# VHH binders against DNA primase DnaG (dnaG), part 4

Target 1, 371 residues: DNA primase DnaG (dnaG), of Nanoarchaeum equitans (q74mb1)
Amino acid sequence: MAKFAPVQYKYIIKAEFEIDGIVDREDIIGAIFGQTEGLLGMELDLRELQKQGKLGRIEVEYKRVGNKTIGTITIPTSLKAVETSLIAAAIETVDRVGPAKARFRVKEIVDVRSSKREYIRNRAKELFVQLLSKTAPDIEELRRELEEAYYSKQLIEYGEEKLPAGPLVEKSDEIILVEGRADVVNLVKHGILNVLGMNGINIPKSVVELSKRKKVTLFIDGDRGGELVLRNLLAAGADIDYVAVAPPGREVEELTNKEILKALKSKIPLEQYIKNLRISINNDENKEKYKELLSKVFDTKKAIVFDEQFNIIDEKPLEEIDKLPSAYGIAIDKILDNETYAKIKGKYQLILALDSNVNAQERVITLKDIQ

## First folded at step 5 (VHH; framework vhh_lunsekimig_d3)

Design B30 (from A3 with T57I)
Fold by ESMFold2-Fast, scan of step 5:
Structure B30 (fold): chain B 371 residues (1-371), chain A 122 residues (1-122)
Amino acid sequence: as target 1 above (371 residues)
Amino acid sequence: EVQLVESGGGVVQPGGSLRLSCAASGFSFSSYYLYWYRQAAGIERELIASISRGGEINYVDSVKGRFTISRDNSENTMYLQMNSLRAEDTGLYYCAAKSYTYGKNPQLYEYWGQGTLVTVSS
């Protein structure tokens, strides 16, 4: 009645009917209530549910075709899915409307809120994309970040430093050593499970120790930064067997499956890689300037300091090397040893020497490098 | 004077043994990777044994279990003990010392011996 509280319906039952007679709305509704009475027990009686506001007003749309009445009924319900389905099935049992034969068939049960949830999902995605576009994000970068988050869950932590590693790093007799976590994620993503990463330029003790008992391939970027990683590994006492290099200008963390496999198949022994670096140094545009300066200092027992244009600024006997000014570079007529290096460390960007047996931080070029 | 001097080569019968030595003068082995190479007639020089600065040893499959590389930094000498020699082991044996561990730029210092002849012949 008129005392019904407002209700929010959860489902709408839609059914078709065909009645072999001329009937009106009240006849149809009466038949539905009458024919279903008691079928689902007293608590699911349609008339009582309507009085409680749990069943909405039955809407009827019909047309008359000869002596038949055909149409649809729409019934809103605030009941749960199971109870709504039972009521829908009960309606299909209605086989008469007054003296006329009738057939009812449920066509659909609409979840009133499902379309709103779908709209919210789709609109939220659209607004999120718009917000990100305002900050000019790379969609490929976002895809990569989401993939990296997923694959990072497959990584293990190796050693005391908790280094990022693939799950087979300890079980494999061979490891692929890379610079960073993003490189590890990319290799694991492409099925390389015996990969170990390092954190930055400082070489972890766990890496050095593992390198002594495994066959190690160092996989470096196609730029000059990869050479620094190799230098630091060798200076720390790591035992590297092979070097694999990403294509020029490419980083390991961005390589495709094909690029990874090609680089690993093209790995070369450490000795050959170092020899190739020597050839590269010999093609330096300043090679002739290095030769000239080393030739000038050779057999003089002196050191010569020079500027960025390779102009000689000053020269002194080797015993007075500590009295020379800081400059771009220095050329010395001796093998660079720890005693001499201690006197010139940090004063020059480039050191030219007859030979070297020190771990210098500066670029050191010797006669062997320029033959 | 900076050089590597090899000794211990000679003529032996199949199944025999030889011990090659490689002594360095003018520099110290302590910072070097050490290698033995072999060159047979008509064949390119090949690496047969290496010992790293960290003490890791590697051999080519054809000599595994028969050859033993070792280093003595105090005597500045490297050795190659060759057992169960075969005709295929005939060749010139070169020792080499290489340094890869220096500073911001890997220094490519390579010293090579003059080669010592090993002939395995019945």
Scores: ipSAE 0.000, ipTM 0.113, lowest interface PAE 18.4, mean pLDDT 79

Design B31 (from A3 with T57E)
Fold by ESMFold2-Fast, scan of step 5:
Formats: C-alpha cells, sequence, structure tokens
Structure B31 (fold): chain B 371 residues (1-371), chain A 122 residues (1-122)
C-alpha cells in the first residue's frame, strides 16, 4: 500500500517444514508471523520488518503428501548477521499451523554477497598472476613517476636547502613536517598545501628555524624509524608541537585521503608522545635486561654483542665495532650516529645506545627510553 | 631557584567560581606541557587538565565544560578557571610543567607546585 524505497538484501534464510495437515500458503505465513510475534521484541517483529522493507516477501514452495504439507520457505533480509540468525531461530519455534502440528528447521542462511566476494578473490588472483607475468612492478613505478611529475609542478622550493614544500608553507601558521619528497607529493595531491619535507639524513637548518615560528605537526610513517626522526629533530633544536603517525606498516607517501585526515585528527602533543613511548618501554618485560646491558657498557668505550636470551657473546672497543659478529643485539657506549650505524646496519635486530641521532631500521632503545 | 607557585585557592559554595594561578620562576614555560592535578583526601592524585605548547587543551570528563586551562608564556603563568564548582571538586590542586627532550644534552624536566587547597562546601 504505501510505497517504500527498495532495500538491498544481505542474507536469505532457507528453512524446511513438515506440517501434519492440509494447509495453504497463507496459513503457513500467518503462523510464522503470529507465533513469532513478541519473541524478539518490537524492533525485530517480522510483520513490522516486512512493512519497513528490511524483510522481503516470504516465498513458500510446498507439496501435499497424503495428509501432510511438506516444503521450504525462503526469507530475504537486509538485517545484520546476528539479527538474521535470531529471526531464523525464532522461525524454528513455530510448532503449529492452525490446528496442525508443524516442524520448521533452518537448512541454511545464504550470504548474498559471499559468492561475489569469492568471485572477486579468485578473479583478482588470476588478474594478478597475468599482470605479474607482464609489467606489474613497472606499471606501479610508472604511475608513481607520472604522479610525482604532475604534482611536483605545484611544489615550491623552501629555504637555502631548496626543500620540497607545498605552496602555503610560508603563509600558513601551521606546518605539516614529513620525511621526504614523496610524502610532500602525496599530501599536496590530497589538498594539504602547508607541508614541508626534509631530505633524509641531516636536519635542515631551515626546518629548525621555521619550527620556532610555526605550529608544527611531525607526520611520520607507522614504523619504528619515525621515533628516531623525532630524536634527530629535537637534537637539532627543532620546536615540534604535535606528532601524527600513519597506520602500522603504512608509509605517509601511500596514504589515502581518509587515512591522512584520520592520522592528523589523531595527532598528539609531543610531550604525550614521548611519555607514551617511555610507558611502552617501561612495560617491556625485558626492561631490566636493557638496563643491565647499558650499565655494563657505560663508560667502557666498548660495544657488547648479545643473543636472544641477553647473554653476552662478544665485546670489542668502539673503534673495532665492525669486527663484532652478527647477533640478536648490540649495546654501545656512545650516541648512535650515522658513522657508527653504517658499520652495524643490518647485523642486529636490537640496538642499545646512550642516545640516538639516526633514523635506523632496527629497534633502538636508549637510556632516556628506560629512565 | 626553579619553582612553581600556586595561588587562588579558597572556600566557595557549590555553583561558585575560582581561578587558580601558577607562576614559574627560574625557567620559561614556552617549551613545556602544562598540567593541573587534583588530590582529594584518601584518593590518588589525578590529572584533570592539560595544555600543550600550541594551546591544545584536554580535560577529564568530570570537569569538561566547567573548567578552562590557559597559559600566558609572556607572564610565565598558567591558569585554571573553575566554574559551576561541585562538592566533589574539593581537594589539593597541583600545577606541573613537563618537557621531554632527546637533544644533544637529553633531559627530562619535570617541575611541581606545592599545592593549593580548594574547598567547596555549603
Amino acid sequence: as target 1 above (371 residues)
Amino acid sequence: EVQLVESGGGVVQPGGSLRLSCAASGFSFSSYYLYWYRQAAGIERELIASISRGGEENYVDSVKGRFTISRDNSENTMYLQMNSLRAEDTGLYYCAAKSYTYGKNPQLYEYWGQGTLVTVSS
């Protein structure tokens, strides 16, 4: 009677029935509505759900065999899995159709989208294999190159070091600071024009100077290297106000618009970021072992190498650090700098140092992290 | 030499207002995160409000909309404006200034005031 917008069905309930009597389709449907009334509350009343278009028309297919009516019912629903399962269970409680005894049993609940998801999974695998046999990596590289070329036209060069920047860096009171050019390109592509990039290894003086005049959010990748970028900035005297972190395992240069906005909305003050980092280290069950190893190496001018159980394997003076074997970890009696890191990169999973001025790929723990 | 001095505490009726001040000497607020903590008798000291260097404010739910934290770096002073005071707001109020750095000379700077008493009673 009233015209309602069509709803997309998510599930189909299929149930079998056996009724000890001669009944019609309308009798069966009436029993289902009548006997389930009130069992699941007002919001899950089958008649009301059908009026709202959330429950589709009940399809009944039956055969009369002697004095029995045997068949199936099919009920489409746009409700969630939990609600659909409750309705299916309620239908199984129907024990009469008029004067006749009845048994209803749910045979299956079909997820209408399941077959489409399975097709997508299988077809995507096939297409990926075809693409892999051609130029899939080259195509991704070409897309990246074309995007960089196009959006680089919107970039300016900032400061003496000619750093990659969005056009509003100087005019905006707030700056988003990122590690590299590709990060700048991605943010500019998504309409963030007050972004400034750094060229990797050394903290530019222009960044330090600008940070004293602007409200700065450092936006870092979701890996452990981001903490060290922050340390290098603080060591250089930069005034960072907030830290925003990409999702775990994700790089700023590859984030979608939604991911960028979510990360920036979830930015935290610098002091809280550092405090949270220290709490994480303080809750580490190996904290006392880190302290012990750092205390053993402190003021010795040596480096010590240890296994996964924190047993010392070898030790050498810092000038012979490159002669130490690869192992689980290393503790050094100095600030981890680029020269020292170049000698030990890729040889250890864990680095313990007095402090750090390096963007390392390994987990780095310092005295400040455990105090 | 370095100290935080709180003032503005006192006795008020429920629904009244007070403004607490915290003045720093011997150092500058400009690079510090600033906090107000409250300690009631028999209860652990709790963080009630904070303000970042950039002016970002945070509040515990029980004071949100009633209390306002602010900072004046030029006067080296922070404030807590307390409105619509309730009996449960009674306690010792502490200001704190914290800064964490991993620079050339890595330092943890953490300073606390002596506490100022606020009593909300009929």
Scores: ipSAE 0.000, ipTM 0.120, lowest interface PAE 18.3, mean pLDDT 79

Design B32 (from A3 with A97R)
Fold by ESMFold2-Fast, scan of step 5:
Structure B32 (fold): chain B 371 residues (1-371), chain A 122 residues (1-122)
Amino acid sequence: as target 1 above (371 residues)
Amino acid sequence: EVQLVESGGGVVQPGGSLRLSCAASGFSFSSYYLYWYRQAAGIERELIASISRGGETNYVDSVKGRFTISRDNSENTMYLQMNSLRAEDTGLYYCARKSYTYGKNPQLYEYWGQGTLVTVSS
C-alpha cells in the first residue's frame, strides 16, 4: 500500500522500577512480557498486542546506582481504559528481572485525549468572541450595548496635558471632575462618559478653562476628603457648580453603579457645601481643648476618655482600648484604622487621633487639624 | 508613627534599569492611595506615578511605558520599576502617602520618605 496511517494511542502508562542488579533494556522488556504472559488471558497478551499495534514500543529510561538499576517505563496503548488499567496492574506484578529482584509501580496513566479536549474548549471560546465582534445587521440594540461596553475600556486624552477623560467630555454640556485616572476608569465602566480626571492634586490649565464653559460637578472621596482639591481648584480659578461625595470609607475609584448614582443624585451646590463646611469649622470653639487632650496622649501609647467638659475620666494602654467605658469622647495615641475603630464604634461622640484612615460616623479630629 | 523609607537608588547608564522600593510602617498600608514623586536639583517635586488601593495606576507622560508602579500589601511595600532610563530621569525619588480627614475639619496629611538618589550618567 502507498499510504500509512500511524496508530493513535489513547493512554500512556508510566511506571517506575527499582531492580536489585545490573540489567539492560532488553532484560527489563523481556521480564515484562514473560511475567505477564497468561495473567490477563490470551486477548491481552502484551507481546501480541504490540504485534497488532495496540501497544506501542515500551520506552525504558534507567540509571545505575551502585548495584541497582532504577528508572521508568512508558507504554502507549490504544486500548480502552479498563484494558489499559488491567495491563498497568499486571506490570506491577513483575517481581524479578532475570536473577535480580525487581519492583514496578505505576505512577500515572495519562489520557492523551484530555489535553486535546481542553485545547478545543479554550479555542472555541476565543473563536466565539471573535465572531461576536462582527456586526449583526438585525440587532441595533446589541450594537449600542457593545459600543457602550467598549467605551468603558476606552478613555480619551483631553487637552495639552493629555488628561484622562471619558469620550463625551467635549460633547456634553456638563462634566464630572475627579482627582485621578482610576476614578475616571471606574466612572466610565459604569456609563458615566462625561468624566475628566486631573492626574492627581495638581490643577491643570485645561481643567480651569473647561470649567468656565461647562457645568461642573466635583466628585470627591469619602475617606480622603476633597477639601484640599476643592481649595486648589478655587484658587486656580476653576468654576465649580456642585460637589458630590462618595459614601463614608469609600473612594470614587471603587464605587458600585448604585453608589455612584446615589452620590451624583445627592450632589449639592458649591455655595451650600462651603457654607456647611464654614459653619462646622468656625463653630469649633473647643479647638484648644482638643490640642490639650492630644498633647496629653501623644507618645504615651494610651487612650484616654473624657466627659463633655473635657475632663479625663479614664485611661488605658492601646491594647486595652476596648475596656474603656463609653463617654463623650476618646483620644488615642495612634492612627484611627478599621481595626481600632471596630473596638470603639458607637461608644463616643468625639474621637481625637493622630491621623485617620477611617470615615467614622462619629466626629473625628486629628493632630494635624490642631497642630 | 508613620514612616516611609525609600531604597534602590544608584548610578545607572542611559537605557539601564533600577527598581525602587518604599517600605512603609505605622499605618494601614492597604487603605491608602500611594505616590512616587521626583525632584531634580533646584526644581520643585513633581508627581510621576500613583497607585490606588485596588492597584490601579497613573503615570506622567514622560515616564509612561517606561516606569511601572506596584504595591505588595502583605509586605507593606510599594515599588517603582524604572526601565529605559534617560539622563532627564536623574533626581531624588520620594514615596508619599496623602490622606484627608473629611467632614468637620477637612485636612490634608502628607507623609514623605527621605528620598533615594537616582543618577543616570555615562
Scores: ipSAE 0.000, ipTM 0.108, lowest interface PAE 19.4, mean pLDDT 77

Design B33 (from A3 with K98R)
Fold by ESMFold2-Fast, scan of step 5:
Structure B33 (fold): chain B 371 residues (1-371), chain A 122 residues (1-122)
Amino acid sequence: as target 1 above (371 residues)
Amino acid sequence: EVQLVESGGGVVQPGGSLRLSCAASGFSFSSYYLYWYRQAAGIERELIASISRGGETNYVDSVKGRFTISRDNSENTMYLQMNSLRAEDTGLYYCAARSYTYGKNPQLYEYWGQGTLVTVSS
């Protein structure tokens, strides 16, 4: 059985008027109905719409200023946006109230349901985040898309190139420089508000100029792409003070709060980073040996230790990694984590791993590094 | 159910070409490192090609310049373009996807395809 429901208006038309004469509310309402009659066809006749309950009562507030009547009219409507806009426009054509000249101008059309729809959008986002409380890889992309939409509202545009930036980039004397917009969003999400993005590997002039007057930490991915960005920045004349590096195999845009803070606390002076790169270039001549060793250890659940000529000395299950002798290097069939690193720290000059979440003192080469 | 499904394997003459595809169901590639492994007769399963989340590629010497790994996150598919095929390239090819998360409970997510047979013979 159908039940009666009160009329719920969807829009409210608010218009201002100025009438060059002394008029009453009834005169104003009469002029609106009279002068709009037939302009929009029979289906949108204001008098007929009011009889059908599709237009609410026309409310008039006015004051007399000398020989003029100035005020506002408010018209609730349950019609769709298109019909409501047509009615609003028709009201602006009213040029007389009785013998007096009049001007009507719509100042706004209020969407009565906008607050409810905004609540639904915000609440749906909250509920979705709660649903994602357990991080599953099959939904990570959806989580990132939702986070991007939410946190992008906190970003500002910096410089002539309108670069993505955190709100404190101008006020801070220290900035964190990253490659792209997604990196900026992730850092802002985690409370790093002095971050500036470059929209990729191209070096904007605003970045070079800012770098000369601020203390700059370049925060890069743990791959060779980050090295290219640094090289391009230096070639463009940027003044970089420190380099922070994401864990191998990780991108800045995907880092957790713990990973971000660890990387930033472990930032190194530019000169030291360049020295490390020079050492890494020499190690690149052995790239094929790294590939062979990682291929041999992969999917074995073992660690193998090797000498300076890359000859295997010994191997043991990962559970017995602490029983392996000291040697030139070690290859492990796992992500290098703090627990594993504690067992092998100081025993090897080179560590080969599937990936790493540790800023080791030793050189760490991962699957990503052996391109 | 999470699955990696390989396709494109077959019999080809030396010097020929094949394109292997690996399609993911039930998860997105975007956050994963992607790999191609080969199991040849008398040889343990070996990593022949990999591609990082950022598109950085790696190959074993025997396939460099001949094989190209690529990824299409929008199609949730990875590829191995195999050119100038040799008899030594014969084997069962597996795709694999690997991702990890850091935090209070670090987790490694790893998925494997069922394998697709490539036979290069005259």
Scores: ipSAE 0.000, ipTM 0.131, lowest interface PAE 16.2, mean pLDDT 79

Design B34 (from A3 with K98H)
Fold by ESMFold2-Fast, scan of step 5:
Structure B34 (fold): chain B 371 residues (1-371), chain A 122 residues (1-122)
Amino acid sequence: as target 1 above (371 residues)
Amino acid sequence: EVQLVESGGGVVQPGGSLRLSCAASGFSFSSYYLYWYRQAAGIERELIASISRGGETNYVDSVKGRFTISRDNSENTMYLQMNSLRAEDTGLYYCAAHSYTYGKNPQLYEYWGQGTLVTVSS
C-alpha cells in the first residue's frame, strides 16, 4: 500500500530536454501535462496521478543558451515499473512547448528503494569502520572478517576434507575451482554458487574425484602463482577443462562483479592455456640464458647457482645441494621432487630443472618449457 | 638420449595374445604417468590404457578385461598385455609418459614412443 508504505515514491524518471525557444518552468510542466493527456488512458493521466499523490512534483532545472532552453526534468512516481516506463515513453512524445519545438529524452529511471538500500549498506559499513577505527588498528582485516562471516552462511562443506563450496556444487554440471576460502566467498557474494575451493595449494582427493565427472573451470589469480596451482592439479590427476585468469595484479578474492564476469567469459580450453604459456616463455628474452644454464648442468649430476645477470656463483654435486648459498636462481640436473625442493625452498627466486612434480613457491622452468 | 622404445608388435590371429613393451632411457618412470595410445586406420589416436605413479590403472571400455597395463620402475619399462584380440584392435600402438595427466591433450606429453604396429587378421 503506497500511502502506508515507508517508501512513498518507487521510481524517479530523469529526462533531458532541448527547446528551441525561451520558456519558463511553468511552460515546460504545462506542455508535459497537456501533450501527454489521453495518450495512456484516464488511469495514467499525469495531472490526475499528481492529484492522487502517485506522481510527485515535476522538478525542472534549465539554462538558456542563446534562443534555446536546455535542461533536465525529474519526476517521482509511486507506480509500478511498467506504468512508470509508459509515462517515461509518453514524455518523449512531447514535441512542443508553446510555439517552440522541443525534444525530450529519458536519461534513466531510478529505483528509489535500490538507491536507499545501497545508501544504508554503504553508510552502515562507513559507520562501523568509524566505530572500529578508534579501537582497532587493522580496519581492512576486520572488514574482510565481517564480509566473510556474512557470506559464509551461504557456503557448504564439500567432501571428506570439508572444503568451502557454494550451495550448487553438487547440482551443477559445471564447477568453478578456486584456490581458497576467500575466493569462494567473493564468488558466492557475486552470485556464482557452483564454486569449490581447495583450501590452498594441496590438492584434495575430493577435487580430483569431482573433476572427473564435472566440467571444471580453474579460476586463478593474475599472477604466476596460478601456474603452480594448475601444475599441482594436473599432477594429482585432476581433469581440468578450462582456465580463467583474473586481471594482471588482481586476486580472485578481491575482484568486482564486472571483473569476475569478464574473466569467466574469457575462459580458454586447458590445451590453449598451456600452449599460450609456452609461447610466453618462448618469447622471454632470458630463454636462451635458461637453455644455456640447463645445458651446462645437464648430465653433470650437479646443481649450479647464479645471480640476476645469470653469472654462475657456485656449483655442488646434487648430494650437497643444501650447502649451496642463497642466490637469484639455481639449476639442477634432476627432476625437482619434494625431497630436493625441501632442501632449497625459499633460497632462490628461480629454479631451473629437467622437470618438476613439486608445488614450488618459486618460478620453475623445465626443459619442456624452453624447447 | 631421452627416448621411449616400443617392442612386441606383430601379426596375430583373432583370439590371440600379444605383449607390448615400452622401455625408457634418459629418465626414470617412477615420477611419471604412463599411457598406451592406439591409432587405427582413418581414426584419430585414442587413449586405451593408463597407469599412475601409484599403480592405479584405467582402460577404455572396449579393452576392459582383455588388456592389462603394468609398470616396472626398476627395469624402467611399461607393458601392455593384450588378450582375446579382435580385428578392431588393429592399429599403431604408442607409449607415452608425462609428469602431469593431460589425458585429453596428448600432444602436450613430454615423451612419446615411435609406435609399434599390431595387426589382427586371419
Scores: ipSAE 0.000, ipTM 0.109, lowest interface PAE 20.1, mean pLDDT 79

Design B35 (from A3 with S99G)
Fold by ESMFold2-Fast, scan of step 5:
Structure B35 (fold): chain B 371 residues (1-371), chain A 122 residues (1-122)
Amino acid sequence: as target 1 above (371 residues)
Amino acid sequence: EVQLVESGGGVVQPGGSLRLSCAASGFSFSSYYLYWYRQAAGIERELIASISRGGETNYVDSVKGRFTISRDNSENTMYLQMNSLRAEDTGLYYCAAKGYTYGKNPQLYEYWGQGTLVTVSS
C-alpha cells in the first residue's frame, strides 16, 4: 500500500547485539521495552514514546550462528540529542532476551538533519545556478542591482593576502585562477564559484601554495598580458594544470556566460600551451616557412601536413582532410570553421589557415598574422 | 618507444634496504619533475617522493629520513634508496614524470611506469 502518514525523525540509533540463544524479532523488541522500563522516568519510556510517534518502529536484522542470534537494531527518534543519547545508553543495559544472555552496543547515532542540511546546501547551489539562466527582461535594472549586491556577498577573502575568491575555492578539488578581482566577480556572477584572483601581476604566496594541492585551470585574456601572467606563475613555482584563453581581443572580466563556457570547454593542458608558446617564440625565425606553406596551399583547395622541420609529409583535397595523418602541423586552403576544425581537432600542434572563426585548442596562424 | 621502466623491487626483511631505479627511453629527464608513488593493497596511490630538475627533493612525512630520491640526467635514470624498511612500506612503487612545473595532479603526468613490487616481510 502506497498510503502512509509521513513521520519526521531527527536521529537514528544503530546498535549491534549478540544473544546467547535462539530468539525472534518480537523477543528482542520485547526485551528492549521491558528492561528499559522505568530507567529514564515516565516521560522517556520507550513504549509510550513509540505510541506517541516520537520513537519509530524498531527494525531488527539478525542471523543465527549455532545457538546464538547476532545482528543489528535501528531505532528512529524525533527527540532531541540529549534524550536520544539517554535512550541509546539505556538500550545498552539490556542484558537478557527471555532466558538468553544478551549484549547490546550502540555503534552510532545518525543525525538525519545533518545529511539533509548537506543536501540543502548542494541542491540550493544547483537551483540558484538554474535560476540565473532564466530571462527576466521586464525587471533587468532591478535584477542587475540585486545580482551585484548578492555576488558581492558571495565573495570571500582567501589566504594571508586576502585575495578575492568564490565561496567554493577551499571545498572544490578544481580551481579557476584569474588575474584580478573584476575577473572573479564576472565568473562568480555567471555561476563559477571555485575561482581565485591574484590581485594583479604580483604572484601571491597563497596562490603558489594552493596550486600544489588543487587541479588548477589558469583563465587568461586573449593577449600578451595573459602570457606574462603565466610566465610569472611558472617562475614563482606555481603548479598549473590547464590553460583557458578568452576570445581574441576580449578580457575575462567582460565575457558573457557563453564565452566563459566556450573558453573553459576549450582548455588545454599546460604542456600543450607551452609547446604552442615555443612555436610563437620562434615566429620571426619561422615566419618565412609559414608564408611558404600558406603560399603552397593557397588556391589549391587542398590541405598539407608537415613535420617539425617544415617538410611536407602528405597532402589531400579539403574533402579528404580527415584522412590526413597526425603531424606537427597542417596548412589549409580555407577559413578555419567549426565543421573543418571538428575533423582535425587534436591531431596537430600548429594550424595554418587563410583566416579563422573558431577558438581552437591548437596554435592557429593566419595570413593576417604573417603580414 | 617512449616509456619509463622501474626495477629493483623484491622481498626484504623489516629494517632492510632496497634501491629502486627508473629508466627513461625516448625522452630526456633534464626538463622534468620526477616522482615516486606507492600503492598498498586496497589504498589509493600516494605521492611519496619528488625531485626537481635542479635536485630539490620533497618527501611524505612517513618516509622522511628513511628514503632518498636522486636523479642522474646523464644516465637518464632516477633512483629511490629505501632504508629502515617497515611492513607498512609494502606495495607497488611507480615512477612518473611531468615537465616544466611541480604537480600533485597525477592524471596530468606525461609518463608513468608500470610499477615494481616491494614486499617487507619477516
Scores: ipSAE 0.000, ipTM 0.150, lowest interface PAE 18.1, mean pLDDT 79

Design B36 (from A3 with S99T)
Fold by ESMFold2-Fast, scan of step 5:
Structure B36 (fold): chain B 371 residues (1-371), chain A 122 residues (1-122)
Amino acid sequence: as target 1 above (371 residues)
Amino acid sequence: EVQLVESGGGVVQPGGSLRLSCAASGFSFSSYYLYWYRQAAGIERELIASISRGGETNYVDSVKGRFTISRDNSENTMYLQMNSLRAEDTGLYYCAAKTYTYGKNPQLYEYWGQGTLVTVSS
């Protein structure tokens, strides 16, 4: 037909051959078409693919050495990687060219678009350097944005909630659990492919379910936010085996390869992490002040508000807790529940309570945390 | 059986001093937080001073610099040294010893004295 359709080749198959006879180009091409006919089904017949423009012209380069014909063939294809690989393998099955014995071996399959991706990579670097020369104070943000865009394509979606994950989450017996997508991207960038993110502090059902089947290491930031994530996971019924902690003041999403490996090698069992957390409270210089405030409020049915020096500012019955002023901290004579927390949320840095059933943004110290 | 006995109350002139004592029997102070409370006529009982197991003290603003709480675990006794007494310091003074068990079922162990009267009058 007089129709013009531009062909877009995606791959080039390059194969070597050795033929025990004197043959020409047409003999070689004929053998390839003839001996592969029917091997891959009707849709991958090489002659039909060439007619459709999906397979390019077969280029043959050869030399004669005695009674042998030795050379290479080059076959362009617009097919996907799977189909191209099947065709390449089929070509290796060609064992005759006319009466002559032949052997074909694929040397490489070249991704034609790799040169365009390499150009984009190199040109992006050049443009980036030009932006830097203008005293760009946002250089680290721009670099992080480009890296995130690139490595995010390596991620898969896990579970009903479509959580960000590395490609080995299902295949690995061990999972590294992190708070967010940026943490997943950073770990995948550094070769940690069994990582799963939670899309923030809210605990997905898929995470709880997976934690019952896998050995889970929770990898948290080196700040109070990490403790809150752990408390949420335990409250949701997740089965956590180990805890790894980023260096103090550092976030998982910004860690270097060395920092990631060091943190993961220094992971500790969950029970030891909880014990160490309680010990750190026991070694807190203000531990005795926490004890005194909890003792003062215990069995009073009141809440006591205090400043950074632990001086009592105000007190009210628990039913009037919402009328207390904002301050450094509050001590309450009850278990911190969602109803009570809703009345004091955001007003204090520190909450002292008999126990806690809620995920609070503030530091919460309970009777179980102090001796 | 378990008892706190207070002593040292009395009548004193403004600017004077008194030392209150509180002796425990039937239990040891060493595991308890110790407190002095004051109750004036028609007013709810107010916490005046406290001392922790480690000896850290806390006072209400109205008595800071004038009152000193102390404990002697070997004598199983606590004290409140009251200096520069004022008319508003008049009231019944109660000693208390409190502790609680840590864990899933916290329980308060709390003992109170019977109160001792302090009258600051000219």
Scores: ipSAE 0.000, ipTM 0.098, lowest interface PAE 16.8, mean pLDDT 79

Design B37 (from A3 with S99R)
Fold by ESMFold2-Fast, scan of step 5:
Structure B37 (fold): chain B 371 residues (1-371), chain A 122 residues (1-122)
Amino acid sequence: as target 1 above (371 residues)
Amino acid sequence: EVQLVESGGGVVQPGGSLRLSCAASGFSFSSYYLYWYRQAAGIERELIASISRGGETNYVDSVKGRFTISRDNSENTMYLQMNSLRAEDTGLYYCAAKRYTYGKNPQLYEYWGQGTLVTVSS
């Protein structure tokens, strides 16, 4: 059987709430429908509009703080601006949830179509250029670009560094920490509003500070050295509670809703993640070769370059590390720092070091990893 | 420094083979769609082959079955294997990397190589 085309929503109502009691999502939604009933007449009754498909599903994000429930509601609507504003105002009249006192306040009403019209103008120019260069436009990319233009409006700037963040970063007691802006956009697109991005390269002060106040899940790409991202965070003084990893070869910014849910459901405590990394390395058939190479370089003030069979190709003092040839791997008699990494970046697949405090794209194994 | 560098061009006889390479520095291929374009004298650049982020390939009809595009994200390099070359294949070959960034101007995420000359002599 054929299914109906999805309803195109014109506006999204975003409201924040504070409830003086412990309540669940069903209680909150029930109070919204119940207490607004009859206020605007039958044609603008929220329950009736939802049955007609003119209001989308009410999304509720909340956290518990002591004996209070604090959060946000998001309501898509296909109604005109006037009707949408009336409904938003009606929601603000909700003053209780069950026996608990409640307050609702509209934060904003987002016009979905204004961003789409702007996007169409800009994208049409780009597609025209591609047509002149005989590049076929990708319709799936066009869809993703329309979605980004909309969902990027939901982002806030967090902290002094103006980091990309979802609107619930301050209100949520749990934060999902990701590397970049594109990761933030993808998670927000899928309803994860307590996400914070780091801009990938350096560990911002705001991230370290926030991590001390919140429960933090670090969500990393499946093809990157998450161990080094984690090490850099820990070295900067960040408190990480859980680690979630995208499927192998997949990037957080490209994950589907099912992939995101699976990865987050499979998050593990920091201590267990570190233990699992050590067990994986201890069961690595090359573990003894890593130990041998680190032993050979230890206390020499040199770097040793080796091939895929772990045969030494060349060695030089650390001062001449940039003169070593590219190869499968390098072992260095020092802590891998940003200065040293800048000299060897992209030249090796594997880096063996005494320790590391940099976010490297290569696989890095340290003395701590092979115990 | 952000750049694409092509290599592997040269002079070859009809029926011969060449492999072009395109190496990126200053950015990662993993998030980009990768392309090979050809420009002959008096003709606009035309798309010859493309490869998506997931490895899906597409070819212009005139090279289909003779050319193969591939990518190696770990080496940050893409290739064009050219077999059964014809005089009509003569031209400057350009590699390009393009990322469509969700409603942002994709020209800011579009990189081109300098071009490598392929000459198929009769």
Scores: ipSAE 0.000, ipTM 0.120, lowest interface PAE 21.9, mean pLDDT 80

